# Designs tried in a protein design chat: VHH binders against Pleckstrin homology domain-containing family G member 5 (PLEKHG5). Part 2

Target 1, 101 residues: Pleckstrin homology domain-containing family G member 5 (PLEKHG5), of Homo sapiens (Human) (o94827r584to684)
Amino acid sequence: QLLLEGSLRMKEGKDSKMDVYCFLFTDLLLVTKAVKKAERTRVIRPPLLVDKIVCRELRDPGSFLLIYLNEFHSAVGAYTFQASGQALCRGWVDTIYNAQN
Key: E = the ipSAE of ESMFold2; O = the ipSAE of OpenDDE; V2 = 0.75 times the mean of E and O plus 0.25 times the DockQ between their complexes.

## First folded at step 1 (VHH)

Design E07 (framework vhh_etentamig_d1)
Fold by ESMFold2-Fast, scan of step 1:
Structure E07 (fold): chain B 101 residues (1-101), chain A 122 residues (1-122)
Amino acid sequence: as target 1 above (101 residues)
Amino acid sequence: EVQLLESGGGLVQPGGSLRLSCAASGFTFSDYYMSWVRQAPGKGPEWVSGISGSGGSTYYADSVKGRFTISRDNSKNTLYLQMNSLRAEDTAVYYCAKDSFEYILGSDYDVRGQGTLVTVSS
């Protein structure tokens, strides 16, 4: 089931931050890019299995890091997410943690 | 200079327990997410567990969930890993790592110590 959804800003590597809309389910996280003028949303990354995610709060308030691991627990993806505030950021990190536990 | 010194490893039988420690210096410990990473002979590094700067959030690899507990004492600049119900597959050198954004994106860990060897054998 869906546990949490909302707008975040995502940074991958040295790319500029982009506006994304994320859906967190018990088993996976979907990262989408809203195309508001067409009222369409598309998934822009393969589904991220919750049990392969490492999530942590960053020093910058309202930001968290998400690392995606392969079957050998090596990092194959890294994303920084910024929420509109520290409380929302904590909500994302806590909900991901609870989904894993 | 960032320094991380791991300790607490040793030889233990399957089903046993060990508590690892990491003494940190050269940075503001409470500001950083910290991780435990292990490397078995002939294998690549495997992330094991992580903890937020405040200690309020903890994370575990599936292989160790329910058996290992990560914790920290920010007043002593020390990171801990309590390992219970140890298995032969847990045999590895264990390193503590200071997370920085650049290191994680590069798949590198900020490992300054030689690690501590954990051997699980009968």
Scores: ipSAE 0.000, ipTM 0.135, lowest interface PAE 15.5, mean pLDDT 77

Design E08 (framework vhh_etentamig_d1)
Fold by ESMFold2-Fast, scan of step 1:
Structure E08 (fold): chain B 101 residues (1-101), chain A 125 residues (1-125)
Amino acid sequence: as target 1 above (101 residues)
Amino acid sequence: EVQLLESGGGLVQPGGSLRLSCAASGFTFSSYAMSWVRQAPGKGPEWVSGISYSGGSTYYADSVKGRFTISRDNSKNTLYLQMNSLRAEDTAVYYCARGEYVWVDSGSTYEFDYRGQGTLVTVSS
């Protein structure tokens, strides 16, 4: 079931931050981006399984880190998400933790 | 101090248009998602529309989708709501808010830390 959705800004590696719209389900997180001129949303990363996510709040206000693990428990992706505020950031992190349990 | 000042409300006939503006000050406007929230007489607040930090993503409540357009000018620290094809049901006080709407398992909620004092929009014949 859908647990949380909303706008975030995502950074991966050295790339510039991008506006994304995320959907957190009980089993997975979908990262989407609106397609310009089409008013359509597109999934821009493979679905991130909740059981393969390591999530941590960052000291930068309103930001959290998401590390994705492969089937061998090795890190294969790292994403930094910025929420519009600290309370919303805490909401994302807490909801991810709850989905993992 | 954080300030949000709405303007542009007024009386308009059904089918008409209005553009609302919100002048932001006291914070780095380009670093925050922004929203419009309305409150009709005798009802609770309803989230209307949201826009990302850069303006690259916009979102709308089903009740206004296709009729309203949210936009922002980060160089002027200003948020806009273009309202077209107005209906009597759009009559409300419209508030500029810092933050956005989120949906959780317990239902819809709002993550807004500041809002302005609002501007009244009345749609009547």
Scores: ipSAE 0.000, ipTM 0.138, lowest interface PAE 15.5, mean pLDDT 79

Design E09 (framework vhh_etentamig_d1)
Fold by ESMFold2-Fast, scan of step 1:
Structure E09 (fold): chain B 101 residues (1-101), chain A 120 residues (1-120)
Amino acid sequence: as target 1 above (101 residues)
Amino acid sequence: EVQLLESGGGLVQPGGSLRLSCAASGFTFSSYDMSWVRQAPGKGPEWVSGISGSGGSTYYADSVKGRFTISRDNSKNTLYLQMNSLRAEDTAVYYCAKWDYETPLFYDSRGQGTLVTVSS
């Protein structure tokens, strides 16, 4: 089931932030670069399984960290996401936590 | 540089239909066999369908035979996948790729992918 979707800004490592459109399902998070989901979707990461995500709010308001683990529980990806505001950021983090439990 | 851009994915209910498109550039499209490959969450890639450069021959995985139709328009450098009678197990990211009949899961280039979610 689709739980949440929306525009975020994503930072990976030392690279500049990029505009992304994310889809959070009960079992996976998909990171895309999309104008509209019906018109154009550019998948920029393989699907991230919810059970393999470590999500944490950051001290910078409106931002959260997402760490992706492999089958051995080792970190293989780390992404910082910025929402348009603190309420949206909290919504993303809470929905991810709820999907995991 | 080979460039492939998939579109047409989305959310659909079981029994529904979607049509995927792949816009190709950077190579002589009509000279290459093309395929659709999908990857479901937590699974490896699955070859779905293939079409010859001329469009005269089409091939399908057993899981999609009778439900999916591959086609191409060489005048528009575009590959299509018509998906009918969609099932929950069809949920995956769908990729457009050049097809090698000897190694159908190995490909020179794939596109960015388009997500298809089949769920009520």
Scores: ipSAE 0.000, ipTM 0.060, lowest interface PAE 23.7, mean pLDDT 76

Design E10 (framework vhh_etentamig_d1)
Fold by ESMFold2-Fast, scan of step 1:
Structure E10 (fold): chain B 101 residues (1-101), chain A 121 residues (1-121)
Amino acid sequence: as target 1 above (101 residues)
Amino acid sequence: EVQLLESGGGLVQPGGSLRLSCAASGFTFSNYAMSWVRQAPGKGPEWVSGISGSGGSTYYADSVKGRFTISRDNSKNTLYLQMNSLRAEDTAVYYCARDWGLYEDFSYDYRGQGTLVTVSS
């Protein structure tokens, strides 16, 4: 089931922020991009299983950190997401948390 | 620092072919979707083609379908555009771009300096 979708800005490591469109399902998060005049949305990161995500709001308003864990609970990816406002950011974090429970 | 450097442009006759290359550096190339965008003299930018990070999915503007092929070599951090059956209306500066998102105006995170393609008899 789709729980939440929307535009976010994503930063990975030292790379500059990029605009993404994310789909949060009960079991996974898809990070996607689409190009103008294409009907298809492209997944730009491997699917992120909800049970492997650690999510935390950041001090920077409207931003949250997402850490992805492998099967041994070791961090293998880290992403910073920025929403258009604090309420939407809290919505993403809360929905991810609720999907894990 | 993200850098994208296009090459391979030039003068070609209608019906001819060119292959454009884009050398990428400063980021993990295989983790990003990439696009080609062109801008003809006196016109705004037009999205041409896109490719997923793995190369498994490709997408094309209707104006270039069946004539252009996008590809990438992740071991060389290089993006390609094979252009066949070129037409005068393909004349433009071609930019390599790291895909930005779902913008109506072809907004991209980074793009290079461009390479000029002129199709003329």
Scores: ipSAE 0.000, ipTM 0.129, lowest interface PAE 14.3, mean pLDDT 79

Design L01 (framework vhh_lunsekimig_d3)
Fold by ESMFold2-Fast, scan of step 1:
Structure L01 (fold): chain B 101 residues (1-101), chain A 119 residues (1-119)
Amino acid sequence: as target 1 above (101 residues)
Amino acid sequence: EVQLVESGGGVVQPGGSLRLSCAASGFTFSSYALYWYRQAAGIERELIASITSGGSTNYVDSVKGRFTISRDNSENTMYLQMNSLRAEDTGLYYCAAFDYWETGLEDYWGQGTLVTVSS
């Protein structure tokens, strides 16, 4: 079931931010290339299983951190997402928490 | 002027029902994800329910099966149907609309409507 979707800006490590369109399902998060004109999306990262995500709001308003864990509970990926505002950011984090519970 | 206005709050007995409405003016809902948040005394605001522009819904576990969020884009209104109300559902309920597409558009919040569940 699809819980939330929308445009975000994503940063990996020290790379530049990129526009993405994310789909949050009950069991996974898909990160796709940004879509602005009713285009078909392309998945740009392997699907992220909801039960392997650690999600934290950041001090920078409107941004949250997503850490991805492997089967040994070690961090293997870290992404910073920026929403258009603090409330939308909170919506993403809260929806991910709800999907995990 | 852009605003969200909640209505439908009130005092109800445990086990009762209430229907909250959130009407938008000055902008159109159809591209927005819409949310209901709850603020209880001494507790930070929490997300209770959400609905995407496509109609997919999500609920916090404590209200799942009792609350139903819905939207009517033609009436520019969102609803929260609350059934089997419990004392712990008491709080100020806020509606919110978040934009996904435009840089510089504001997140919109209502002023809140009070729901009191008491015997």
Scores: ipSAE 0.000, ipTM 0.241, lowest interface PAE 13.8, mean pLDDT 78

Design L02 (framework vhh_lunsekimig_d3)
Fold by ESMFold2-Fast, scan of step 1:
Structure L02 (fold): chain B 101 residues (1-101), chain A 120 residues (1-120)
Amino acid sequence: as target 1 above (101 residues)
Amino acid sequence: EVQLVESGGGVVQPGGSLRLSCAASGFTFSDYALYWYRQAAGIERELIASIYSGGSTNYVDSVKGRFTISRDNSENTMYLQMNSLRAEDTGLYYCARELWYSDTFGYDYWGQGTLVTVSS
């Protein structure tokens, strides 16, 4: 079931930040990108299984790190998300933790 | 009701400076990221600068080093300091706020826009 959704900015490595709209379900996180208001959102990453996510708040108060693990528990992806505020960032991190338990 | 009101636009010569303001009401200002968008004649609206509630900022490459976004949570106001203005900076400048919760699609709330004209 859907637990949380909302607008975030996402950065992968040295790439520029992009506006994303994320849907967090009990078992997975979907990352979508809305290019402009008239366009439908598009899933831009394969579904991220919540049991393979390592999530941590960052020193930048509105940001969190999401590391994605493979079947061998090795990191295969790292994404930085910026929420619109510290409270919203905490909400995302807490909801991900709750989905994992 | 969310309201965003821009001000500070005007006519300036190339190389000049302007400071835009966005006064916000109808929501808890400190909880939201705020954005400046620009729309030139015949061109799609583009994101120029972003500021998150914690003070983190981001800029489109064309304005990095020339524009500075800032916010004052006590006054519910966001600013855009524009330096070294060029003719291509001419356009309508919009203040926007992302919708945090959405059932289907994320939308920005927009102000009315303020016109910036760079010409001699």
Scores: ipSAE 0.000, ipTM 0.132, lowest interface PAE 15.1, mean pLDDT 77

Design L03 (framework vhh_lunsekimig_d3)
Fold by ESMFold2-Fast, scan of step 1:
Structure L03 (fold): chain B 101 residues (1-101), chain A 120 residues (1-120)
Amino acid sequence: as target 1 above (101 residues)
Amino acid sequence: EVQLVESGGGVVQPGGSLRLSCAASGSIFSIYALYWYRQAAGIERELIASITSGGDTNYVDSVKGRFTISRDNSENTMYLQMNSLRAEDTGLYYCAADLYEFGYIPEDYWGQGTLVTVSS
């Protein structure tokens, strides 16, 4: 089931931020390329399983950290997401925590 | 659709003060947040301070209590007041903007940078 979707800005490592459109389902998070009108959305990262995500709100306004773990609980990816506001950021973090129940 | 121009850099002695300005033009009412980044020689560029349109501020630990970020009443200029400057504060200071509108990236709205040198 789809729990939350929306526009975010994503940073991976030292790379520049990129605009993404994310879909959070009960079991996974899909990160897609942000597209303008008349273009189809493209998935730009393999699906991120909710049970392999470590999520933390950051002190940077409206940002949260997402660490992805492998089957041995070792970190294999780290992403920073920026929402358009602190309330929306809290919404993303809370919904991810809820999905992980 | 905004343009950013930094100013206020210069040479000061340790313990001195500088005020940096970042003038924004274009669709400034669409700016959600403004940032100061710093790049020192041999060190990766880092975010040092931020301010949202709602007035929320954040600082990297090394500048807390010494630097203050602010915006003017028209929200067209952002300032960084730098007090008690140290040699490690030397570097290029860049401003950047995040917009409410989807599809804008920081590199489209970075300033050219302003040089701050703290030396004795």
Scores: ipSAE 0.000, ipTM 0.103, lowest interface PAE 17.3, mean pLDDT 75

Design L04 (framework vhh_lunsekimig_d3)
Fold by ESMFold2-Fast, scan of step 1:
Structure L04 (fold): chain B 101 residues (1-101), chain A 121 residues (1-121)
Amino acid sequence: as target 1 above (101 residues)
Amino acid sequence: EVQLVESGGGVVQPGGSLRLSCAASGFTFSSYDLYWYRQAAGIERELIASITSGGYTNYVDSVKGRFTISRDNSENTMYLQMNSLRAEDTGLYYCAKDIEWYFSGTDLDYWGQGTLVTVSS
């Protein structure tokens, strides 16, 4: 079931930030390229399983970190996301934690 | 100079409880996310629990409902309360902090020395 969706900006590693549209389901997070309405969206990262995500709010308001774990529970990816505001950022973090319980 | 010191490990019977502590110095404790990792013999280090600077927690499935991570920012200490311990929980427990948040793939270089937990009959 879909729990939350919306526009975010994503930074992976030292690369520049990019506009994304994310879909959070009860079991996974999909990161897609931001596209115009009525166009087919493109998934730009493999699906991120909710039980393999470690999520943190960052000191910069409206931003959060997502660390992805492999099958051995070692960190193998880190993504930073910026929401359009602090409240939306808290909503993303809260919904991810609720999905993990 | 960042230091993390684990304590509270020991030998306990199955079904028992232990409380681990991680005392930190050399950084602004309240500003960082903190992690508990476990290393069993012959197995890669496994992240078992995390707590963000905002107080949000996450756990690996095998410990959910049995372990509770917490932090006391006034004492610069993180805790892991371990209940209903099983033989498979045996291992060396490390606390860690992440110093970088821009990079794909995070190497947590700030490790403590570890505290040994042995669950045996």
Scores: ipSAE 0.000, ipTM 0.107, lowest interface PAE 16.0, mean pLDDT 76

Design L05 (framework vhh_lunsekimig_d3)
Fold by ESMFold2-Fast, scan of step 1:
Structure L05 (fold): chain B 101 residues (1-101), chain A 122 residues (1-122)
Amino acid sequence: as target 1 above (101 residues)
Amino acid sequence: EVQLVESGGGVVQPGGSLRLSCAASGFTVSSNYLYWYRQAAGIERELIASIYSGGSTNYVDSVKGRFTISRDNSENTMYLQMNSLRAEDTGLYYCAREYTIWYEGDSAFDYWGQGTLVTVSS
C-alpha cells in the first residue's frame, strides 16, 4: 500500500543535491527522478526495502538521514533528504518508522 | 496513507450547480497532475477534467464552459465547480491521480477516491 509520496531533495556522498520524487509503500521506498509536470517518473535507485532502512531526523531542520543496509546488515548507502518544511520531514520519518513496525 | 476523498455530490435540478471536493492526504495537490472522472450507468468511466502542475487545465468538450477545475493549496484540496448541470451529467464522480513508473519497464500506478454521486433530476 502507498503511505506517502512527495518531492524531496536528496544528497548522496559528495554529489550535489538533486530533486527527487519519492513513494513510500508499506514494504519499500522508491526514489524517482523529480517530475513536476509529467505523468511518468523513473526510478533512479534500486528499491529500498523498508526493513533495511535506518532513518533519523537531522538537527538541520527539515532534513533526515537514511542509511540502507544489505542482507548482512552492513551499510551500503547513505542519503540525506530535505523536505520543504519541518512538519513534512517529521511526517516522512514517522511514516517510515510506522511502516517498519 | 495516500488518499483521495471526494465529497459534495448530491441531488440537484437541471440548470443547478454543485461543487465537488477532492481532499488529498500523503501528497501535495499543487505540484501534481490530478483528474476528475465520471462513471455513468452502462457507460465506461470517462475523463472529465484535468489540472496540471503550474495550473493549466483541460476539459472534455461536453463540460467546457460549464465545469471549472481548481485547487486550494492551503487546504490541499482539488475542486470541480459544476454549473448549468444537465441530466446527462448524472453519475459517480471520482478524483484520481495516475503515474507511469519506470523501473526495468513501465508500470502503471494509480489511486482513486471512492467517488461521490451526482444526480441531476427533477
Scores: ipSAE 0.112, ipTM 0.535, lowest interface PAE 4.5, mean pLDDT 84

Design L06 (framework vhh_lunsekimig_d3)
Fold by ESMFold2-Fast, scan of step 1:
Structure L06 (fold): chain B 101 residues (1-101), chain A 121 residues (1-121)
Amino acid sequence: as target 1 above (101 residues)
Amino acid sequence: EVQLVESGGGVVQPGGSLRLSCAASGFTFDDYALYWYRQAAGIERELIASITSGGSTNYVDSVKGRFTISRDNSENTMYLQMNSLRAEDTGLYYCATTYFEYLSPTGRDYWGQGTLVTVSS
């Protein structure tokens, strides 16, 4: 089921930050384009399996790192997400940990 | 209206290569993630490769190192270069893109018609 959803800013590698709308399910995290007033939104990154992600809160306030692992436990993707505040950031990190339970 | 049209499928010997193309129209191609799915007879469609609007790629483990996904935004076309083909790669290959209702997790996929890849001797 859906556990958490909301707006975040995402940075991937050297690319500029972009506004995204994320849906966290018990098994998947979906990253979509933040499109205001749209009935439909667009999935802009491959679905991230919850059991293949490593989530870590960053020193930068309100930000967390999400590392995606392959079958050999090697990092194959890294995303930095910024929430609107530290409390919301903690909420995302905690909910991801709970989903991995 | 969103349309996706695959081409490039065919019959090839094990160890051979094929390049699939997906020609897209009816939407802002540059802004969408695009996917290649594979469906073998009697089983559900499997996501085998993806490419984001920014060009980041992902692969299912069974094709990693053998298949390469790419996109040409100027031509509104996505490609799948398939090398070192195996009998297990036989199936219908679908190009897809995905939309989700903003306040609902229910997704809507747009699919091509599929292109058949047969790897046999």
Scores: ipSAE 0.000, ipTM 0.112, lowest interface PAE 16.1, mean pLDDT 77

Design L07 (framework vhh_lunsekimig_d3; at its last look DockQ between E and O 0.37; V2 from the best seeds 0.00; counts 0 for: unsure alone 62.0 < 65)
Fold by OpenDDE, look of step 2:
Structure L07 (fold): chain B 101 residues (1-101), chain A 125 residues (1-125)
Amino acid sequence: as target 1 above (101 residues)
Amino acid sequence: EVQLVESGGGVVQPGGSLRLSCAASGSIFSSYDLYWYRQAAGIERELIASIYSGGSTNYVDSVKGRFTISRDNSENTMYLQMNSLRAEDTGLYYCAAGKEIYVTDSGYTYEFDYWGQGTLVTVSS
């Protein structure tokens, strides 16, 4: 089931951000980009299993951090996303949290 | 090109265990997301377990806690350890390899590059 979708900016490196469109399902978070001339959306990062995500709001307004854990509960990845506003950011974080419970 | 060959299927009693293997040959095994599907009689093929190139795994609820998917990139082999088997686990089990996931209006779908021929699992008293 799709829980939430929307445009986010994903941090790449130290000073770069990429526009992405994310889909939060009950079991997966997908980071996607539109495929040119295909009218389809392609996943551009490995699927993030909802139960393996640790999500936190950042001090930077509208931004939140996703830490991805492996089966041993060790952090193996991290993503920083920026929403267009603090309310949307909060919505993403809350929805992810609720999906985990 | 990657060829997938399943093995390990057989007849087991309820509560028993079975370990399936999917051997891959050809190009770089480690770069593929791998999946186990199964198809019971009269039922559509269903995705039951996934192991992505990064090593993370996912399961459908019906097999959570009972099945374990794993991969050995050095051996180009994916496994499915099935414990506490039930009659409803009976079916033809397929392995698939793919690189891409797409989002559709109804959810997300996988575009698979390769499929195995399947191995039969029968759980019966």
Scores: ipSAE 0.176, ipTM 0.604, lowest interface PAE 1.8, mean pLDDT 89
Fold by ESMFold2-Fast, scan of step 1:
Structure L07 (fold): chain B 101 residues (1-101), chain A 125 residues (1-125)
Amino acid sequence: as target 1 above (101 residues)
Amino acid sequence: EVQLVESGGGVVQPGGSLRLSCAASGSIFSSYDLYWYRQAAGIERELIASIYSGGSTNYVDSVKGRFTISRDNSENTMYLQMNSLRAEDTGLYYCAAGKEIYVTDSGYTYEFDYWGQGTLVTVSS
């Protein structure tokens, strides 16, 4: 089921931040091109399985780190997400953690 | 009008290899996300591999490490290199092209603009 959705800004490596709309389901996270919710949208990253995510809040207020692991538990992707506020950021991290347990 | 045509299917022994091709006609496909689906007799069609317009790839667990998806935008062709084939890999392989998904409270569904007709892969001893 859908657990959480919303607008975030995503940074990958040295690339500039980009506006994304994310959908967190019980089993996966979808990162889409939309700046707000839409019935139809485009994914900009392959679906991220919840059990392959390592998520941590960052010192920068309203930001969290997401590391994606392969089947051998090695890091193969790293993303920084910025929410519109600290409470929303904590909400994303907590919901991801709850989906994993 | 874009049409997708698969080729490269055939009969192969377990442990063998095949390379499938999906050729697009009509329009440029470099902006599309491209997919390989597999349909076994009496079983619902399943997504095997994806390659996004930016080059990122994704695979279903059962083929990960054995299959490799790639694309050549200059040739308007997508490939599926299939190694270490198993009997359970037998089926009709379809290519599909799309840009969007439809999101619901229970999950998501890919929305495809174009589908191929399918190419048969049989893995038997």
Scores: ipSAE 0.272, ipTM 0.663, lowest interface PAE 2.5, mean pLDDT 85
Fold by ESMFold2, look of step 2:
Structure L07 (fold): chain B 101 residues (1-101), chain A 125 residues (1-125)
Amino acid sequence: as target 1 above (101 residues)
Amino acid sequence: EVQLVESGGGVVQPGGSLRLSCAASGSIFSSYDLYWYRQAAGIERELIASIYSGGSTNYVDSVKGRFTISRDNSENTMYLQMNSLRAEDTGLYYCAAGKEIYVTDSGYTYEFDYWGQGTLVTVSS
């Protein structure tokens, strides 16, 4: 089931921020190219299993941190996301948390 | 272009064993997650086993405990050891690589950049 979708800016490691469009399903978070125009949009990062995500709002306005864990609970990915506002940011963090419960 | 070639298929009695190979052209094999699919007559192609570049494996319930997927990156080859074969295992076996994920209006779907031609496994008395 699709729970939430929208535009975000994403930073992975020390890379520059990039525009992305994200889809949160019950089981997966998918990061796609920034504009959805076609019947299909390509996922540009490995799918993130919802039960492997650790997610938390950051002090930066409208930002949240997403840490991805492997089967051994070691961090294998770190992403900073920027929403267009604090309310949207809280929406993403809350929806991810609710999908994990 | 990467080419995948399966081999090792054949006719085997119930309870028997076969080892399938999937050889890849080129030296990029170690970076791929690799997959075995099978297709019985009149049925959609279905995933049966996967092995990720990090070494984790996954199996569907119908083959769990009987099939073992493995890879040898130095030989650019993936294997499927099939034990305790049953008549229902009969089908065309494909290897696949280069999984791409797409979001559609109806959900999400997967496509593979590379497929083999398949190797036939017949489990017959």
Scores: ipSAE 0.356, ipTM 0.716, lowest interface PAE 1.8, mean pLDDT 86
ESMFold2 (binder alone), look of step 2: mean pLDDT 75; pTM 0.729

Design L08 (framework vhh_lunsekimig_d3)
Fold by ESMFold2-Fast, scan of step 1:
Structure L08 (fold): chain B 101 residues (1-101), chain A 119 residues (1-119)
Amino acid sequence: as target 1 above (101 residues)
Amino acid sequence: EVQLVESGGGVVQPGGSLRLSCAASGFTFSSYWLYWYRQAAGIERELIASITSGGSTNYVDSVKGRFTISRDNSENTMYLQMNSLRAEDTGLYYCAADSLYFPEYTDYWGQGTLVTVSS
């Protein structure tokens, strides 16, 4: 079931921020490349399983951290996401937490 | 203390021009990526323009060809030149800055400057 979707900005490591469009389902988060005009999107990262995600809000306005764990509970990916507002950021974090329970 | 201060907003007629400035202090300006966001009444903030530390620019389709983002590293200032303004360009314009490194990702925000396009 789809729980939440929307535009976010994503940063991974030393790479620049990029516009993404994310779909949060009950079991996974799908990160796609945002398009400015067209409806078409492309998946740019393997699906992130909800039960392998560690999520926390950041001090920066409207931002949250997402750490992805492997089967041994070791971090194998880290992403910073920024929503267009603080309320939307809280919505993303809360919905991820709810999906994990 | 990190500060971003926008200026240059005002009232202008459709088809007119405005130049917004974002004066920065408290960080190494030249190494940061810089952004202009717009917030219209009742809608969430939208990223409209970006400029990298190297000077590469990007724009949302609705402003392409009309708006130009630029930076002056010697003055620690970013600009948005807005031409051919339309009623739908009305809103609060925010500047923002971001570092290149994770987990030291920080997004600094200005307080906003109001642009009103009215006849």
Scores: ipSAE 0.000, ipTM 0.093, lowest interface PAE 16.8, mean pLDDT 79

